# VH-VL binders against p14714r889to1111, part 3

Target 1, 223 residues: p14714r889to1111
Amino acid sequence: YLRHEVKDPEKAISFLQDLLHSSGLSEDQKRLLRTSVLCREQLAKVISDSDIEGIEEGYVELDCSEFGLQESLEAVVKQVMELSIERKVQISCDYPQEVSSMRLYGDNLRLQQILSETLLSSIRFTPALRGLCVSFKVIARIEAIGKRMKRVELEFRIIHPAPGLPEDLVREMFQPLRKGTSREGLGLHITQKLVKLMERGTLRYLRESEMSAFVILTEFPLI

## First folded at step 15 (VH-VL)

Design t1
Fold by ESMFold2, fold request of step 16:
Structure t1 (fold): chain C 223 residues (1-223), chain A 118 residues (1-118), chain B 112 residues (1-112)
Amino acid sequence: as target 1 above (223 residues)
Amino acid sequence: QVQLVQSGAEVKKPGASVKVSCKASGYTFTSYGIHWVRQAPGQGLEWMGWISPYSGNTNYAQKVQGRVTMTADTSTSTAYMDLRSLRSDDTAVYYCARGDYYRGMDVWGQGTTVTVSS
Amino acid sequence: DIVMTQTPLSLSVTPGQPASISCKSSQSLLHSEGNTYLYWYLQKPGQPPQLLIYEVSNRFSGVPDRFSGSGSGTDFTLKISRVEAEDVGIYYCMQGTHWPYTFGQGTKVEIK
């Protein structure tokens, strides 16, 4: 499904990374370019997920590395901005600098994939009315394990106006794949499977009278 | 305010068909599923199936598979259950219920009595 | 199909006294995502069923706090701490973890 919309993303990523190595850019320009590179790397990862069976069975290995949370969150927001503008839905971000400045060890691109898919879904199911918004919140709880090893539990809340996702999409997210699973359902299902691969990963969808929300818990070693 | 209102009682002969309607109001029809549950006289509850008004996807209990069609009309916020090739053991009260993935069947219609007799 | 077995099938209770209904499933109702989709419904005389408890122990909005649910895996219980006249009817457990959804046989609760 996504492959038909994006061609040659690995070539684009390689070119952008080469540009980052050039010495002619300001620090602000380098930051923007790095965010763009992260967005393109996420697209390449999504396209390479042709092995849906591996993700469904839960044996796909995470590709862990050190990463900065701020750049990851910025990449996620940038990736969904086109749909946000198209649907006239505002995105409100709530994560303190102390949280966004964290450096973590984990699979950055899968985290971005998880967050992007849930944000995109939230924007899709927000009515196209002026002033409506999707709220993206990040809460951190640091857990000390021994003298040198710290872990952080991250709680991502992606909140949107009620009623939220149709019940069938919530069902498709959590049930085994079958013939007739929608594109949106497939994306959400892959997302919940990826969250399960994360350490202590959980995904819940809340439906309340005024709002609905994705609540995603993950845990990372804190660098 | 959230309400499911079903069509009236039906009397049918074996081999006929019945189509029960379930009109929803007070909520976004496409955001919830619709379940159908029946109850034969003096008996317990029997789940018949489910439909998503959003996608049109369905799931039917094996006992009625091949004889039932569930549909939803989003323009009128109305779900339908069409049961064909009726037998005497299809005599029951048929309920529709609004479905939520976590809370289950949280709002029920008033029931529609279907009597199948020679 | 998952078989849901309720005990007792009939229960006479003195007003103000507790009542307890057991529900056992033929398979675990624990979903791989960690949720257990076990429900309790009450069908009062002449009425459609109404939701009391969802996900084992969560009380639906408007349900009195004298109703409580508990259990895990295959063994579940509904308790009514003090039975009142308005609590008479037939209680059903139901599982929603697997298609098709299945109900227990029902437990008729009466005031003696």
Scores: ipSAE 0.659, ipTM 0.851, lowest interface PAE 1.4, mean pLDDT 86
Fold by ESMFold2, look of step 15:
Structure t1 (fold): chain C 223 residues (1-223), chain A 118 residues (1-118), chain B 112 residues (1-112)
Amino acid sequence: as target 1 above (223 residues)
Amino acid sequence: QVQLVQSGAEVKKPGASVKVSCKASGYTFTSYGIHWVRQAPGQGLEWMGWISPYSGNTNYAQKVQGRVTMTADTSTSTAYMDLRSLRSDDTAVYYCARGDYYRGMDVWGQGTTVTVSS
Amino acid sequence: DIVMTQTPLSLSVTPGQPASISCKSSQSLLHSEGNTYLYWYLQKPGQPPQLLIYEVSNRFSGVPDRFSGSGSGTDFTLKISRVEAEDVGIYYCMQGTHWPYTFGQGTKVEIK
């Protein structure tokens, strides 16, 4: 969508920043300048994800670097906070300090994208009713290959009240794309494909009588 | 508690149409699909199609494509199957069933007998 | 459409004895995501069908553990370790991996 509607998003952002700087603008408008750097990275990611054919065919390259897991998890929660507040759904995070303090080698932005999309979907399909929460859990198992190399298998569980996602969206997440795939279904399908690109990546969606959950497994070298 | 209640038996002439209703209760109607399955006298089960009450998307069996319309009314939690241009070989018991992506058709209606005779 | 073939088409069994029903599909039921959507249903006399087994081997809620499912690819089996009088009826396999969903022709289980 964004590529078809924006003819050069980075130039458009730069133009808006120049306009903000050179004009007599309100204090509220100048606060927009402080957030522009975040928009640049988010906009670039959105444009890349609009390459649906490339992702479907597996042409996407992971951009690996060293990153801190705690910073990534906190960024994910921040990315979904607006919807969480709007829908009055609380997010409960439960993961050990030794897990969150890990430094990993991998594609941090794609990990955040995967976790944000599944968390957003969980919030979207959780009604704002008595005591309802979305639970975000991270479980780690360290697998040593030798003294020099350690790898960690991470299990991310995003748990929300039943019934969870409509059956149609679960179907769209796992089935091939077709004409009329919803925007929500497209996002989930892309997420499923991105998880497949991750080292030993798997995505499952559990639907039980009292809860539903995304279960995401992947593996990273541990720094 | 989860229940699907279908409309009563119908007797029709060839060339007419029939619309069977399926009233859902005890669960969130838009979270599950609705399948339609029929069974001719003394015969096995035949899948006719599926509808998502969430989106209105449908998928129909080829044998009935062009003659069937499946709809869902979320305000009444009721699914409908409209079969047109009836033939004598459409005589069957018609079932609706709640659809889950993994568990399949886990709750069934009581069935609606449709008899097509001249 | 995927053809589902059941054998035998009828089975007479003494209560307490085992029973086995085979279901073969004309194409693999392994979905590209790794799941196999093969189901077993029981239709008791005068009743709508009821779900017994989903995804090859998982028992639906309330189904006794004397029922078990197995198989992969194109070959599947439903076993009843000890047939009870309440188990009489017609058993259907069904595939949900490919549109349209298709049923086997049914296996009638009777008491001798």
Scores: ipSAE 0.594, ipTM 0.821, lowest interface PAE 2.0, mean pLDDT 84
Fold by OpenDDE, look of step 18:
Structure t1 (fold): chain C 223 residues (1-223), chain A 118 residues (1-118), chain B 112 residues (1-112)
Amino acid sequence: as target 1 above (223 residues)
Amino acid sequence: QVQLVQSGAEVKKPGASVKVSCKASGYTFTSYGIHWVRQAPGQGLEWMGWISPYSGNTNYAQKVQGRVTMTADTSTSTAYMDLRSLRSDDTAVYYCARGDYYRGMDVWGQGTTVTVSS
Amino acid sequence: DIVMTQTPLSLSVTPGQPASISCKSSQSLLHSEGNTYLYWYLQKPGQPPQLLIYEVSNRFSGVPDRFSGSGSGTDFTLKISRVEAEDVGIYYCMQGTHWPYTFGQGTKVEIK
């Protein structure tokens, strides 16, 4: 029922975005519009996920297309800005210069989903005191596979101050789903499963005395 | 300093219940779990159960299932272990311990002696 | 339940000599995520247990470097390179990979 009810507004938003696109927009406005489109598409994909069991079992197929990494990262950051502001937690983004021109082939919407969930969780469990900062770092390693083919290994590191995630959420993230799995835990668990669907995808959570971190590794063809 | 301080020794009759408290300090209470482990006189360690103060989720050992209830009060950073229908073989030192997903039980309380005797 | 079996159950060591304790699990302790949640605890006389080693080979804070853990799968070992008087107590291995958590029987270490 909820899926059906959300579809119509989603389509309306899509239609309006198209209209705006056809209108005279400044470059900044175009950028914002693009980001909004990416967010909408991600929303639509998540809503369309009818089978959480499928994700859990790894039967979900990725929808791959060409996308710009910079745009993806922008969409991710924008998704958590409201919470960031509310909790007075700053986000520090650290991207290599190459990211601005990097075009990849993969499921961008799933990537956005993964990164937004982990970043959101990091902000959520960062103490609101002292104007603490969550660091969002991207490391890119380009590898030549052939004469004309390149791939990029991406490491996403989301670093947040101690104490980090509650132990139970870490457990829920890495353990099989149970009936009592929390909402947050379910999100993190699904995130982990999605990462595993990606090529050479790994998700690790580190807990240290002063900081914790999500470390996500994946590989994409570089276009 | 991370510390777990448990309640004092208890003497109970068979059939009675005991509630042991474990007050945590020096860390964010909800960020870690609490394990309960007991040790009968001259015996080894026995895992009883686990609770997440964050979610309230619990996992109990089968041996004490149905007789044990673990709770956590986040407002006081205190965990409780309630053991009912006590019998003589429940006589033991009961420990609470901080649970970390990776490090296991990294900080322990001082223990609470529970004696069950007629 | 996973059964943890320690050997030996007791040993007497001359100060300065090495000691080795084996811990075997009835099932693999390798978690799906790649970690192995095997722990070593020491319970000194009259004290609560204290963590020595976590995840097979990591020394907990404050633990002397004479303690080392190793192993994989179902076979694990705790080694003390040079046993000191302060090392007297009962050593327990514990698995935290599967519910319920389970301890070994304990190994009593004494000084000759």
Scores: ipSAE 0.866, ipTM 0.926, lowest interface PAE 0.5, mean pLDDT 94
Fold by ESMFold2, look of step 18:
Structure t1 (fold): chain C 223 residues (1-223), chain A 118 residues (1-118), chain B 112 residues (1-112)
Amino acid sequence: as target 1 above (223 residues)
Amino acid sequence: QVQLVQSGAEVKKPGASVKVSCKASGYTFTSYGIHWVRQAPGQGLEWMGWISPYSGNTNYAQKVQGRVTMTADTSTSTAYMDLRSLRSDDTAVYYCARGDYYRGMDVWGQGTTVTVSS
Amino acid sequence: DIVMTQTPLSLSVTPGQPASISCKSSQSLLHSEGNTYLYWYLQKPGQPPQLLIYEVSNRFSGVPDRFSGSGSGTDFTLKISRVEAEDVGIYYCMQGTHWPYTFGQGTKVEIK
């Protein structure tokens, strides 16, 4: 059903790129449009993954390459910045340079898709109150295998004010899809399945008295 | 303080219906589910169903499927359980409880006694 | 529906003595996501049920550490290391892994 709702994203992307060529826009308007183009690219990838059976059964192959973690994290923040501004919710990033400067071997776009969806959901379900923010933290543990081979365990924490996601969406994320699953629930469910395809991938959603969080654990070869 | 306050006791005749209310306070109503659980005199707990105030989605126990409707009014933070075609074996205390995906039914109402007698 | 079977159905305990309640499910409560949604509730006389344990072994806020839960798959146990007067009531296990949620038949704990 998602494929039938979103028609011709390529034309939407082309139209937005043509608007960026227009000289009548302010620099703020141009920045917003560039972010919207990035968001549509992620949407197009979700629609291409409309074969949910392949994702559910684990038939989807990861498209691995070398990538820099910093550029991936920057792309994720840019992908959600429009919603952050619209909802008046700040994003606070907390990861040291030695973590962000890492170069990894893995599926960069799937990582971005996972982080973008969880960050977007966190922003959606943060009240639009002054001083509230979503925290994006990355924690790394390097696991040496001999002297030449290194792997890194990455823990991504996307933290937002309690109570966080509605209970129904948490349920839709983790339970088998059924008739009536919401668009947000489907996106979260796909994200949960994509995390399972990644090396040692786990996703957990915490609901605590003062905050809620996505906690995503995965492992990559470190280059 | 998180609290669920239910409507008062009801006495009904067989074939009638009853609508029990459950007013929530102290938390974001749409962030949690509402479960309904009943307990016949001297018996154990029986789960009846669940509703999401966020989406309106429901899930009902088979025994009451077709006779029960659960609703939620977000403007008043109140959940309702409407049980129709009452029988004498529907005599019970009816509880509402706040549902969390991980912690389960963590806050309970005080209960509403429904007596069905001829 | 998943049948939850508690044993024993009744306990009479001298104050300060331990108590142990078994709960067995008719099928595994391990969810495909890796969690096990097994709960323990206490219903004190004249009161609504109250949550004690969630996800097999986690104590709910304010629950004393003399309560502990354990188990996996289909076999679960609630232990009270030293029963106190305030612990009297009926204990229920409940599963939330599969719709519909189902309760055990209850275990009445009394002080002798």
Scores: ipSAE 0.647, ipTM 0.845, lowest interface PAE 1.5, mean pLDDT 85

Design t1
Fold by ESMFold2, fold request of step 16:
Structure t1 (fold): chain C 223 residues (1-223), chain A 118 residues (1-118), chain B 112 residues (1-112)
Amino acid sequence: as target 1 above (223 residues)
Amino acid sequence: QVQLVQSGAEVKKPGASVKVSCKASGYTFTSYGIHWVRQAPGQGLEWMGWISPYSGNTNYAQKVQGRVTMTADTSTSTAYMDLRSLRSDDTAVYYCARGDYYRGMDVWGQGTTVTVSS
Amino acid sequence: DIVMTQTPLSLSVTPGQPASISCKSSQSLLHSEGNTYLYWYLQKPGQPPQLLIYEVSNRFSGVPDRFSGSGSGTDFTLKISRVEAEDVGIYYCMQGTHWPYTFGQGTKVEIK
């Protein structure tokens, strides 16, 4: 009933994409299916791209294409939902329709990887107490460059209750990889390197008395 | 309030060992590092090492490498510095300090005087 | 190990006058991520050190604005715009960019 190649993530992605185009689905059903396709594309990219040294040294080239921001953000939230449920931590999203409806040119899968890792870390290091929440905010500033091109500066804020990440994990995020780097530290380090590859990309981890936050700045051409 | 309270002064003979404690309060112990810094009489500050109470990872200054062991007990929120094979030039005040990745050593203990004499 | 060299080693200042302390590192303190982890500490007589400045120029909470830090690469400066009696003590620079962390030899500031 299943083709042998359905077990291959890239072939499964192709099948789902074909279904999306050929089916008479409603707009909501297409959005949900498109989000599922993006999640599987992320999985395939992670499986096929194991070049940690290339990312570490900045030799990885971004794979840019047109994408919708809303579908990317929805895919990110879906990717972290299991941990959110397990940890009993709510995710509060704060991005207006004007921001989420944007179409951008950039590496969608790497953006999702960046946002998923920082959200997962925020959930993991939020105390397991009732009513605690991770806040996911997106702030945009649009600038018209020339007659036909606009760019948007996006600020992603992932805010969670204090105390946040342990100091050694923050250190592992920013220092060169070494033997004995934790799995959490490796994921955050790769994330920091990927942010540096993005245009005007910066990542900082803030630690305040009542909350801690990842603050990620990126810039994209706006379609 | 954030506080680091160290164990009392010690007098040791050359070749002995000393273990200094540093009890933390007023913050989440595993969220910050612990540094150890010493100061010989009339001299400057010398960084000895760092430990993460979260991971147990350590980093030691070369001068004390092989003679020092730093540990942390998360159940008591207490860090320890064990210095072995003491010499007279280990006579110093030993400080513990809370470590933040960006702000550095932002809270210090009161210091523990260790005297090594025959 | 990175050597941190402070000048002068001793400084006598008339109250209300400015003071300046130089700290030079044996190699760049610019971290590969783009930050510079250079700190200034004050040790008052009989007290443990206290943080004044982090990341070259950021004043720690509660530090008066008469203290300022500057510099880049290997050359750093702490300035006190007007020295007061409570500023007496030994000032240390420290680098945290590379393991192991290292301190300068200290600058003793006294009132004339």
Scores: ipSAE 0.659, ipTM 0.846, lowest interface PAE 1.3, mean pLDDT 85
Fold by OpenDDE, look of step 15:
Structure t1 (fold): chain C 223 residues (1-223), chain A 118 residues (1-118), chain B 112 residues (1-112)
Amino acid sequence: as target 1 above (223 residues)
Amino acid sequence: QVQLVQSGAEVKKPGASVKVSCKASGYTFTSYGIHWVRQAPGQGLEWMGWISPYSGNTNYAQKVQGRVTMTADTSTSTAYMDLRSLRSDDTAVYYCARGDYYRGMDVWGQGTTVTVSS
Amino acid sequence: DIVMTQTPLSLSVTPGQPASISCKSSQSLLHSEGNTYLYWYLQKPGQPPQLLIYEVSNRFSGVPDRFSGSGSGTDFTLKISRVEAEDVGIYYCMQGTHWPYTFGQGTKVEIK
């Protein structure tokens, strides 16, 4: 029911975005528009997920296309900005220019979903103390495959101050779903499953005395 | 420093109930689970159950299922284990322990002796 | 329920000598995520249990390096390279991979 009800508004938003695109926007406006488009597309994709069980079981297909990592990361950060501001938790992005400028082949919308969920969770469970920050680091390791093909291993590290996620959410993230799984837990669990669908995708959650971190590893063809 | 401090010894009659408390300090109470483990005199450790102070979710051992209720009060950072319909074989030292997903039970309370006798 | 079986149930060791305790599970403790949630606890006389090893081979904070854990799947071992007087107590293995958590019977370690 909800999927059908949101379809028309989503299409309208899409249409309006197209109109805006053709309306003679500044470069900054174009950038914002692009980010909004990516967010809308991500939303549409999530809404289209009719079978959560399918995701859990790994039957979901990835929709791969060429995308810019910078745009993707920007979309991720924008999705959590409201919470960041509300919680007074700063986000510190840390990745080199060469990483942000990469063009990759993969399912960008799923990547955005994964990163936004983990980043959001990190912010949510960061103490509301002034001055605390969540670090969003991206590390890239390029591997040459043959003479003309390159792949990049990306490590996304979302670091947040201790104590980190509640133990129960960590448990829900990595254990089978059950009746009573929390909304947050479900999101994290799905995120973990989505990561596994990605090429050499792994998601780890580290808990140390001073900090905790999501560590997401995945590999993409480098375009 | 992380500590779990449990309530004092209890002596109960068969059929009665006992409620043991476990006050946590030195860490964010909702960030970790609480396990309850008991040890009968001269016996090994027996896992009783687990509770998440964050969600209130619980998981109980089948042996005590129906007779045990675990609760957590986030306002006081205190976990409670209520055991009903006490029997003589419930006589044991009851421990609460902090639960970490990776490290298991990494911090333990001092234990609470519960004696069930007629 | 997963049954944890420890051997031996009692061990008398001369100070300075090594000790080894085996723990076997009735089924694999390997979690779907690749982790193995096998733990070792020591309960010294008159004290609550204390964590020694987590996830098979990781020493908990403050645990001397003479303690080591190893194993995989269903077979696990705790080793003490040089037993000291302070190591006296009952050692328990525990699995935390599946509900309900279950302990081994315990191994009593004494000094000769």
Scores: ipSAE 0.854, ipTM 0.921, lowest interface PAE 0.5, mean pLDDT 94
Fold by OpenDDE, fold request of step 16:
Structure t1 (fold): chain C 223 residues (1-223), chain A 118 residues (1-118), chain B 112 residues (1-112)
Amino acid sequence: as target 1 above (223 residues)
Amino acid sequence: QVQLVQSGAEVKKPGASVKVSCKASGYTFTSYGIHWVRQAPGQGLEWMGWISPYSGNTNYAQKVQGRVTMTADTSTSTAYMDLRSLRSDDTAVYYCARGDYYRGMDVWGQGTTVTVSS
Amino acid sequence: DIVMTQTPLSLSVTPGQPASISCKSSQSLLHSEGNTYLYWYLQKPGQPPQLLIYEVSNRFSGVPDRFSGSGSGTDFTLKISRVEAEDVGIYYCMQGTHWPYTFGQGTKVEIK
């Protein structure tokens, strides 16, 4: 029922975005519009996930296409801005221009979903102290495969101040789903499963005395 | 600075209940779990259960399932272990310990001696 | 439940000599994310247990470097390169990979 009810508004938003795109927009407006489109598409994809069980079991197929990493990262950051402001936690983005300017082949919407969830969680469990910051780092390693093909290994590191996630959420993230799994835990668990679907995808959570971090590794064809 | 302080020794009769407290300090109480482990006289360590102060989720050992209730009060940073229908073989030192997903039980309380005797 | 089996159950060591304790699990302790949640604890006489090693080979804060852990899958070892008087107590291995958590029987280490 909810899926059907959400479809019409989603289509309307899509239509309006198309109209705006065809109108005379400034460069900044175009950028905002693009970010909006990516967020809408991500929303639509999540809603279309009729079976969380499918994700849990790894039966979900990735929808791969060409995408710009910069646009993806912008969409991720915009998704967490409200919480960032509310919690008074600053986000420090650290991805060199040469990295963010990359064009990749993969499922950008799933990537956005993964990164937004981990970033949100990091902000959520950052102490409400003035001056605290969540660091969002992207590290790239390019590997040449043959004369014309390149692949890039990306490391996404979301660093947040100690103590980090509650122990229970870390447990829920990595352990099989059970009755009573929290909403936050479910989100993190799904995130972990989605990462595993990606090429050489791995998700680690580091917990140290001063800081904690999500570390996501994945590989993409570089276009 | 991280410390768990448990309540004092208890002497109970068979069939009675005991409630042991564990006061945590020096860290964010909800960020870590609490494990309960007991040790009968001259015996090894026995895991009893786990609680998340954040969610209230619990996991109990089958041996004490139905007789044990673990709770956590976030306002006082205190964990409680209630054991009912006590019997002689429940005589033991009961420990609470801070639980970390990676480091396991990294900080322990001093222990609470519970003696069940007629 | 996973059964943890320690050997030996008792060990008498001359000060300065090495000691080795084995811990075997009835099932693999390798978790799906790649971590192995095997722990070593020391309980000194009259004291609560204290963490020595976490995740097979990591020394907990304040633990001397004479303690080392190793192993994988179902076979694990705690080594003390040079046993000291303060090392006297009962050593326990514990698995935290699967519910319920389970301890080994304990190994009593004494000084000759």
Scores: ipSAE 0.905, ipTM 0.957, lowest interface PAE 0.4, mean pLDDT 94
Fold by OpenDDE, fold request of step 16:
Structure t1 (fold): chain C 223 residues (1-223), chain A 118 residues (1-118), chain B 112 residues (1-112)
Amino acid sequence: as target 1 above (223 residues)
Amino acid sequence: QVQLVQSGAEVKKPGASVKVSCKASGYTFTSYGIHWVRQAPGQGLEWMGWISPYSGNTNYAQKVQGRVTMTADTSTSTAYMDLRSLRSDDTAVYYCARGDYYRGMDVWGQGTTVTVSS
Amino acid sequence: DIVMTQTPLSLSVTPGQPASISCKSSQSLLHSEGNTYLYWYLQKPGQPPQLLIYEVSNRFSGVPDRFSGSGSGTDFTLKISRVEAEDVGIYYCMQGTHWPYTFGQGTKVEIK
């Protein structure tokens, strides 16, 4: 039902974005438009997920294409800005220009989904104290494979103040789905399953006395 | 300081019910689970169940399934364990403990002695 | 249910000497995400249990370094490099990988 209901508005947004693209935009406006397009595409993909069981069982296929990491990360950050502002939690992005400028081959929309979910969760469960921030770090390690091919291992680290996620959500994230799984838990569970679908994908959640962190590792062909 | 303070000792007759409370302080109540563990006189530790104050989700040991209800009041940061249809073999010290996904039961209450006798 | 079996059930140790307790699980405690949720608790006389080791080998805050945990899969060990008088009590291993959580029988450690 929802898939059908959101289809027409989604298409309309798409058409409007196309029109805007052709309307003579400034560089800043183009950037915003690109971000909006990525968000729309991510939305469409999530809605198209007809069977969560497929993700759970790990037989969902990734749709891979070339994408820019900078644009991807920007889309992720923009998705959580409203919550960030509402909760008065600042986001500190920490990744060098060399990393953000990378062109990769992979499923960008799934990457955005993973990163946005973990970032949102981090913000959501950050204490409402002044001066607290969520740190979004990206670390890259380039590996040369022969003379012509390069791959990059990316580590996404989303650090947020203690105590972090509720224990039950951590449990739901890593445990098999059961009847009564919360909405938040389901999202986190899907997130870790999606990470596992990615090449050499791993998701860890650290819980220490002062901070907690999502640590996501994955590898992409570097273009 | 993280601490769990439990209610006082209880003496009950067979067939009665007992409700033990566990008041949590020094941490965010909803960020951690609560486990209940009992220990009969001279015996080992027996896991009874778990509750998430955040979601209200529970998991009970088979041995007490149907007779136990665990609840959590987030407004007072208090967990409760209600055990019904008490039997003599329910005589034990009952502990609540803070549950962390990684660290397990990292902070324990002082225990509540429940005696079931005719 | 996962059965946790400790050996020995009792141990008398001379102060300053090492002690070792074994804990075996009836099934692997390795979880799908790669963690192993094996815990060691000490219950001193007249006190509630206290956490010593979490996830096989991590010492909980305040736990002396003379305590160490090791193992994998189904076989785990708690070692005390030099037993002190304050170490007297009953040691329990516990698995938190599978519902329901289950404890070992306990190992009573006494001083000679």
Scores: ipSAE 0.909, ipTM 0.960, lowest interface PAE 0.4, mean pLDDT 94

